Miniprotein binders against b1l550. Designs and how they scored, part 19

Target 1, 279 residues: b1l550
Amino acid sequence: MRLPEELLERARDIHSEAPSHRIKLDRVGSFGLKVPVEFKGFLLLAEADVWVSLPEGRRGVDLSRQVEAIYELSNPPKDPFSLCREAAISLLEKLNYADSSGVSIRFDAPLQDGESLKYYGVEISSIASDEIINKIRVEILGMTACPCTAELIRAYKSSEIAATHTQRSLGILEVSTKAEHPDPDKLASIIERAMSSPLRTYTKRPDEGGLVIRSLSNARLAEDVVREMIHLFLEEFGHLPEDTHILAAVRSMESVHMHDIYAERSFSLDEIRKEISSH

## First folded at step 15 (miniprotein)

Design lb3
Fold by ESMFold2, look of step 16:
Structure lb3 (fold): chain B 279 residues (1-279), chain A 82 residues (1-82)
Amino acid sequence: as target 1 above (279 residues)
Amino acid sequence: DPYKEAFKYFMEAYKLIQEAWRLLRKGDVEEAAEEYEEALEKLEEALEIAKEAGNERLIRMIKKMIEWVKEMIEELEKKLKG
C-alpha cells in the first residue's frame, strides 16, 4: 500500500530528533548488501557493509541515504577498491552529521593455480574521518608439516627420510594504511610461501610427490609460519608508511589433534623495524 | 552549498590521488608526481571553501590530506633525482 504523500509531509521527522538517552553510537549502518564488483577481469558478487557514526544529539540515521551512497557508485560494476574508498567518502558527504564513516566489501578472489583456478578470501574496508584509512584482510589455505613429529620419527626409526603429519593451515594477513590497499594476490603469495607447501586444485602423481617432498623439507611450526610471513611482508611492502599496521596470523587444523593451533603478531612498520634492528 | 562544494573538490582530489597510485603501480613516477600536484591544487581550493562553510571536521580532513600529499610529492621528487 502506497501512503498518501500529504501525510508524509505532516509526519514527524523521527530520525532528526534528539534521543531520550543522549548516547553517541560508533557504527550505525546497513550490513550484508549485495554489490557486483569487477576484479582482475572477473565479475564477482560481493557482500558489503556501510555505516556512519551517530552523534549523541541525533536519534537515527537516514538508512536509505546510506544504501544510495554505495549503490549509486556500484552501477555499473567497478573495481572493489575504488568503490570501497569512494563510498566511504560519499557517506560523510551525504550524512553530514557523522564524525566517521566506513565501508567493508568481502569477496572470494580467484588465483591462478597451474592451468586451473583456486579462490581465497578478501575483505577490504575504508574508514573516513579526519583521515582515510584503508584496510585489507586476506585469508588463504596452505599446507604445513610438523617438525616436532618429523624429528621424533627420525630419531625412533634412525631413518634418513623423515615422516610427519601434514595439515591444512589458514594464513591471515591484515594491513591498515593511509596509502592504497595492498594487492591481495601479493598478500596471498606471501602467506602461501610462508607455509610448508601450497594447496593445489589437483595434481598429477609426479607433481603431487613434489609437493609432499617440498612440505617435508620445509616443515614449520605455526610460530615459524607467522615469522616467515612477517619477513616476506617486509621485503614486499616495507615501503608503506611507517604507521602502517599489520596483523599476521595462522590457524593450523592439526590432523592428529582434536583442536586447532593459533599464532598471531600485530605490529606497525616502525615498531617491527626497531625490533629487528636491535638484534 | 559550501559543504557540498568543498566535498566535490575533495573527491576530485582523491580521484587524482588514486590515479597517482595506478601510475606508480606501472612505474610512471613522473606522471604520478604530476597527478599529486594537481590533487594538491584541488585540495587547497577545497580547504578555502571548507573554511567558508565553517565545518571543522572537513577542514581537519583536508589539512591532513594536504600534509600527506606534500610528503608524497617530496618522496617522488627524491626518487626522480636518483
Scores: ipSAE 0.713, ipTM 0.911, lowest interface PAE 1.2, mean pLDDT 88
Fold by ESMFold2, fold request of step 22:
Structure lb3 (fold): chain B 279 residues (1-279), chain A 82 residues (1-82)
Amino acid sequence: as target 1 above (279 residues)
Amino acid sequence: DPYKEAFKYFMEAYKLIQEAWRLLRKGDVEEAAEEYEEALEKLEEALEIAKEAGNERLIRMIKKMIEWVKEMIEELEKKLKG
């Protein structure tokens, strides 16, 4: 049933009124939207959030305009990065009372793994205000091998290759920048290269042996995984603007303990370069 | 509507900036600089329209983007000399 449009002339526009409590809001929006995207040849169903700031003098947000802004750009399906950035700009145009707008898009990204695929988590965001800030978070599992136990075993057994306990570890890189979103595959690669070894969807016998040998040869503390992630990030993305902000973290599910190890560091590019140069 | 027209030019400029990013990924530095230059022209047009509309937020947004694009052009021109 559709109501007569003539009622719009008599009804109050509740959204445009002043609220009883004049308090600005940082994020008002539509969350959990399903949007199709094309990522590196794959058609994926992503989840999106869209929002705007709401000034203290405005009671509500035109929610249909928010949904319209992202769906207009998502049909036909396209690259999630341009969708994210352009939708954020479109939101700010369509909702002219807002000081800022934002879009987040989340999906599982496929990654080639030999003759198979594996997946890692991606969340991208774009915030439009006086500036446009592009943010990406990547999460991927890898393997870590404990160097402390490896050293003890080496001292006990005289060999060139140590044995130790290994476990799955979740690596995290999050980047906020004025420049283009970093390529999530490159971020995932940085995380995996910082680990003792990547995880595989499956392995044949010779490949499984190589994976184990790699992990033992690259035994690393969770703390050193984070440090290596930062080192590798700076090699690949040190050219980004100086105020680019990064979070690097690892959560390791230590196989010999009932609890996890967590390590993290957040920094701006300017901050970390000054720290490194001081040795 | 000058407000909508200014945003149209701003979005066109931003799409050119995104094209410049794509060209830089390919190593096409000279072409990327040309896209940034065209984006700057669009932004300057957007700024004049935004001033006519009297929208201070939009003026601030466009001015900051112009400043950033000029920095990018300067950096790419240095890269082309090196």
Scores: ipSAE 0.725, ipTM 0.914, lowest interface PAE 1.2, mean pLDDT 89
Fold by ESMFold2, fold request of step 22:
Parts: structure tokens; sequence; C-alpha cells
Structure lb3 (fold): chain B 279 residues (1-279), chain A 82 residues (1-82)
């Protein structure tokens, strides 16, 4: 059932009224939208959030215009990065009372894994105001082997034991920049290469043994993984603007503990270059 | 509507910037510089239209993008002289 459009002439526009309390809001939006995207030849159903700032003198946001901004651009499905950036600009145009807008898009990205597939997490955002800032967060699991336990076992009198505990570790890279979003596959690759070994969807016995041997040969603390992520990131993305902000982190699900270990470093490119060149 | 028209030119410029990014990923530096130059032309037109609309936030947004695009052109021209 659709109500007569003539009512629009008689009804109050609640959203354009002044609120009882004149307080600016930073983010008012529609969250949890489902949008189709095309990523690396895959058609995915992504989750999206859209928002704008709301000035103190305006009671509400026209939520239908927010939803319109992203869905108009999502047919046919296209790459999520252009969708994200362009929707943020469209939001700012459609909601002319806002001084900023934002879009986030989340999906699991497929990644080739030999003859099979594995997946990693991606969240991209674009925030439009006087500038357009593009943000991406990538999360992927890898394998780590503890070097401390490996050294204790090596020092044990019976050198025939070559072992340490191994576990899944979640690597995280988050990048905020005025340039294009970094390629999430490259970010995932950086994280995996920083680990002791990648994880596989499945292995046969010889391949499984090889992964474990590789991890033992590349034993790394969570701290080492974070430092290696930063090193590899700078090699690949050192060309980004100097005010680009990065968060590198690892959450290690230590197999010998009931709890996780966490390591993290955030920095701007300008900051980290000065730090490295001072040593 | 000059407000909507200015945003139309701004979006067209931004799409050219995105194309410049794609070209740079391929190593096509000269072509990317050409896309940035075309984007600059559209941004300059968007700015004139935005001034007619009198929208200060839109004017600041376009000016900031113009500054950034000019910096990118200079950087790419240095690479080409190289």
Amino acid sequence: as target 1 above (279 residues)
Amino acid sequence: DPYKEAFKYFMEAYKLIQEAWRLLRKGDVEEAAEEYEEALEKLEEALEIAKEAGNERLIRMIKKMIEWVKEMIEELEKKLKG
C-alpha cells in the first residue's frame, strides 16, 4: 500500500525541524545494508554502512537518500572500492546539510589456495568532507611457531626433539590514506609472509609436514610478526602520502594457553621513516 | 541547479583520478599524468560553478582536491623528466 503523495504538502517535515537539544552528531546513518559487489571475478554480497554528520540545527537525517546513494551505484555490481568512494561523495551531494559523509563496506575476500580457496576479512571505508580519506582493514589467519619454546627444547639434553608449539595467529593491517585504497590481496600477502607459515584449506600428509617444518624454520614472536608486517608494508606502499596512517597488529591464539597474545603498532609513514632512519 | 552541476563535475574529476590510479598500477606514468590534467580541468570548472552556488563547504572541497591534483601532476612530471 502506498499513501497519496498529496500528503507531503500537508505533513510536517520532521527531519528538517530544529531539535529540542542543539547538539551536533558525528555519524547518523543506515547500518547493515546488503550490497552486491564484484571482487576479483567473484560476485559477493557485502555488508555496508552509510552515514553523514548532522548539524546541531537539524533534527534528523533523510535516511531514504542515504540508502539511495549507495544502491543507485551498486547496479550492476561493481568493484567495492569505487562503490565505497563514489557513494561517500554521492551522500555528501544528496544530504547537503552535512559537512561529512562516510561509507563502509565489509566482505570476506576469496584467495586462491593451490587448487582450492581460502578467505580473509576486508573492511573498506571512505569519508568525504573537505578531503576524501580512504581506509582499509585486512585480517587473515596464519601459523606462528614460538621461538622461545623452540630454544628451550633445543637446549634440552636430548637434541632429538625438534619442536615448539604452533598456533593460528590473526594478522591485521589497517591503512588510512588520501590515495587509493591499497589492494587487499597485497595486504593479505604481507601479513601471511610475516607469519611463520601460511594456513591451507586442506593438505595431504607431505604438504602438512612441509607447513609445520616451514613454521619451525621461521619461528617468530608476535612482536616479530608485527615488525615484519611493517617492514614489508613499507616496501610495497612506501609511496603513499606521508600522513598515511597504518595499524599493524597480531592476535595469537597460543595453543598452550587459555588466552591470546596481542601485539600492535600504529604510525604515520612520516613517523616510521624518521624512526627507522635514526637507527 | 549549480550545486548539483558542480558535484557532477567533481565526480567526473574524481573518476578520472581513479583512472589515473589504475594507470599508475600498470606503470603508465605519462597516461596517468594526462588523466590528472583532465581531472584538473573539470575541477576548475566545478569550482566556478560552486562559487555561483555559494556553497562554502563545496568550494573548500574542490579547492583542496585541486591542490592535491596539482601536487600529483608535479610528482609525475618529475618522474617523466627523470
Scores: ipSAE 0.715, ipTM 0.913, lowest interface PAE 1.3, mean pLDDT 90
Fold by OpenDDE base, fold request of step 22:
Structure lb3 (fold): chain B 279 residues (1-279), chain A 82 residues (1-82)
Amino acid sequence: as target 1 above (279 residues)
Amino acid sequence: DPYKEAFKYFMEAYKLIQEAWRLLRKGDVEEAAEEYEEALEKLEEALEIAKEAGNERLIRMIKKMIEWVKEMIEELEKKLKG
């Protein structure tokens, strides 16, 4: 049932009214939208958030226009990177009272693993204001082996490859830049290479043995993994603008504890270069 | 509407920038530079229109992007001459 147009004309525009309290809001929008995207030949249904800032003198945001902005650009489905960037810009166009806009798109990205698939989590975001800032967060699971326990076991019983506890660890790389979103597959690769071993969707017996042996031979603390991620990131993406901000983190689901071990470093490219050069 | 028109040109420029990025990933540096140059032209047009619209935010945004695109062009030119 659609309300008669006559009734709509009589209705006050609540959104344009003065608020009871003149306070600016940083983000007002629709969260948990589903939008189709094309990624690496896959058509995926991604989750999306869209928002704009709200000035102090306006009661509400025209939320319908926000939703329209992203869906207009989502048909036909396109890559999530351009969708994110273009939608952020479109939001500013459609909502002229907003000082800033933002779009976030989340999905599990397929990653080839032999004849099967594994995946990593990805969140692609763009924020538009005086500049367009592109943000990408990649999360992928790997395996770590503890070097400390290995050393203890070596001390107890001499072994070339010492037994140690192994666990799944979540590696995280988040990059914020005025440049193009970094390639998420490359980011995922960096994370995997920084760990003791990648995970496999399936293993045959020889493969399983090799995976574990590799982990044991490449035992790493959570701290080691983070440092290695940073190192590998600089090698691959050191060409990004100096004001590019990076978060490298690991959450290790330690198999000997009920809790996780977490390590992180936040830095800009400029900052980290200065740090490295000082040694 | 000058405001909407300015955004139209801005969006076109940004799409060209995105194309330049695609080309750079393929190693097509010369073609990428051409796309940036075209983007710059579109941004300059957008700026003039935005001034007519009187939207200061949009003007700032376009100006900053112009500066950035110019820097990118300069960097690519150095690579091509080097």
Scores: ipSAE 0.791, ipTM 0.933, lowest interface PAE 0.6, mean pLDDT 93
Fold by OpenDDE base, fold request of step 22:
Structure lb3 (fold): chain B 279 residues (1-279), chain A 82 residues (1-82)
Amino acid sequence: as target 1 above (279 residues)
Amino acid sequence: DPYKEAFKYFMEAYKLIQEAWRLLRKGDVEEAAEEYEEALEKLEEALEIAKEAGNERLIRMIKKMIEWVKEMIEELEKKLKG
């Protein structure tokens, strides 16, 4: 049911009114939208946030136009990267009073594991203002084995492969750049390779033993994982612009403690290159 | 509407940039350079229209993108000559 036009003529445009307090807002938008995207041959229903800035002299944002912007571009479904970037630009076009716009798209990305699938979490974002900044966050679980406990056990019992506690660890890479979003599969691979071993959706008996042995033979501290992530990232993505910003982090769900071990490093490419060159 | 028209050209240019990125991932440097050059032409058109519209933000955005695209073209040209 639509309101009669006569009633609409009597209604004030609340959004265009002056606010009670002249304060600029950084983000005003719709959060928790569902949009279809095509990713690696899969059609996925992703979660999306869309927003724009609001100038100090305007009471509200035309939220319907924001929603229209992303859905117009999502039909037919396309890759989430171009959708994100183009939607951010479209928001600025449709909402001419905004100084900046932003789009964030989140979903679980499929990753082949034998005849089954595992997954990693991905958040793709684009911010448009004087420049377009692309951001991607990848999170994937792996396994770590503690080298400290392994050393203690080795000292106690002579074994070629010392037992140690193992746990699931969440690796995180976040990249912000003016260039194209980095390949999320490559980022996920970097994280997995930085850990003691990857996780498997299913294991055959020989594979299970091999997985654990690999972890024990490649025991790593949380600190080791983060440093390895950075090293591998530089090898793969060192060609990105120097002002590209990276967050590398790991959250290890330590099996011997009730709490997690966390390690991180935030850096720009220019900063980290300078640091490495100084050694 | 000059404002909408400028954004149209800007969006077209940006799609060409995205295509250039796709081509670069495939190792097609020459074709990528062509896409960037076409994008640059579209951006230059967008700039002139944006000036007519008088939107300072849009003008700044286009100018910055022009500078960036020029840098990308120069980098690719160096790669092609080497």
Scores: ipSAE 0.781, ipTM 0.930, lowest interface PAE 0.6, mean pLDDT 93

Design lb3
Fold by OpenDDE base, look of step 16:
Structure lb3 (fold): chain B 279 residues (1-279), chain A 82 residues (1-82)
Amino acid sequence: as target 1 above (279 residues)
Amino acid sequence: DPYKEAFKYFMEAYKLIQEAWRLLRKGDVEEAAEEYEEALEKLEEALEIAKEAGNERLIRMIKKMIEWVKEMIEELEKKLKG
């Protein structure tokens, strides 16, 4: 049921009124929108958040215009990176009172695993203000084998390949840059290569055995994984602007403990380069 | 509307920057530099229009983008000469 247009003419614009308290808000928007995106030949339904800042003299945000902005750009479906960037800019245009805007898009990215698919988590964001900052967060599960237990068992049994406990570990790379969003597949690859072994959706018995043996032969602490992620990241993405910010992290769901092991490093490219060169 | 027009030019410039990124991923450095140069021209036009509109935020945003694009052009020129 639509309200009669005549009634709408009598209604005051609540959003444009002065608020009771003149306080600027950083983010006001719609969270949990569903938008179609095209990614690597897949049409995906992604979750999206859109927001803008609200000046101190305005009571509310025109939320309908925010929703309109992202849906206009999502039809026809396009890549989520350009959608995110362009939507952030469009929000500033449509909402002229806003000093900043932001868009976040989340989905599971398909990754080929033989004849099957595995996946990694992606969150893409763009924030527009005096600058446009692009952010991407990639999360993918891998496997780690503990080198400490391996060393203990090696010492005890005198075996070349020592048994050790293995566990699933979540690797995280978050990158914020004024450049384009880094390639999420490359980021996922860096995380997998930094771990003892990747996970597989399915394995045949010989493949499974090989996977485990590889893990045992490439035992790594959570700390090792993070350091390796950073190293591999610098090799692949060292060309990004120096003020690019990176978070590298691992959460290891240890199989011998009830708790997880977590390690992280936050850094800018300029900072980490200076650190490595000093050594 | 000068405000909308300025944003139009800004968006056009940003699309050119995105194209430059695509070209760089392919190793097309010279073509990427051309896209950045075109983007710079669009940004300069956007700036003049934004000044007419009197929108300080947009002016700041365009100026920052101009500075960054100029830096990128300089970097690419060094790569092409080396």
Scores: ipSAE 0.797, ipTM 0.935, lowest interface PAE 0.6, mean pLDDT 93

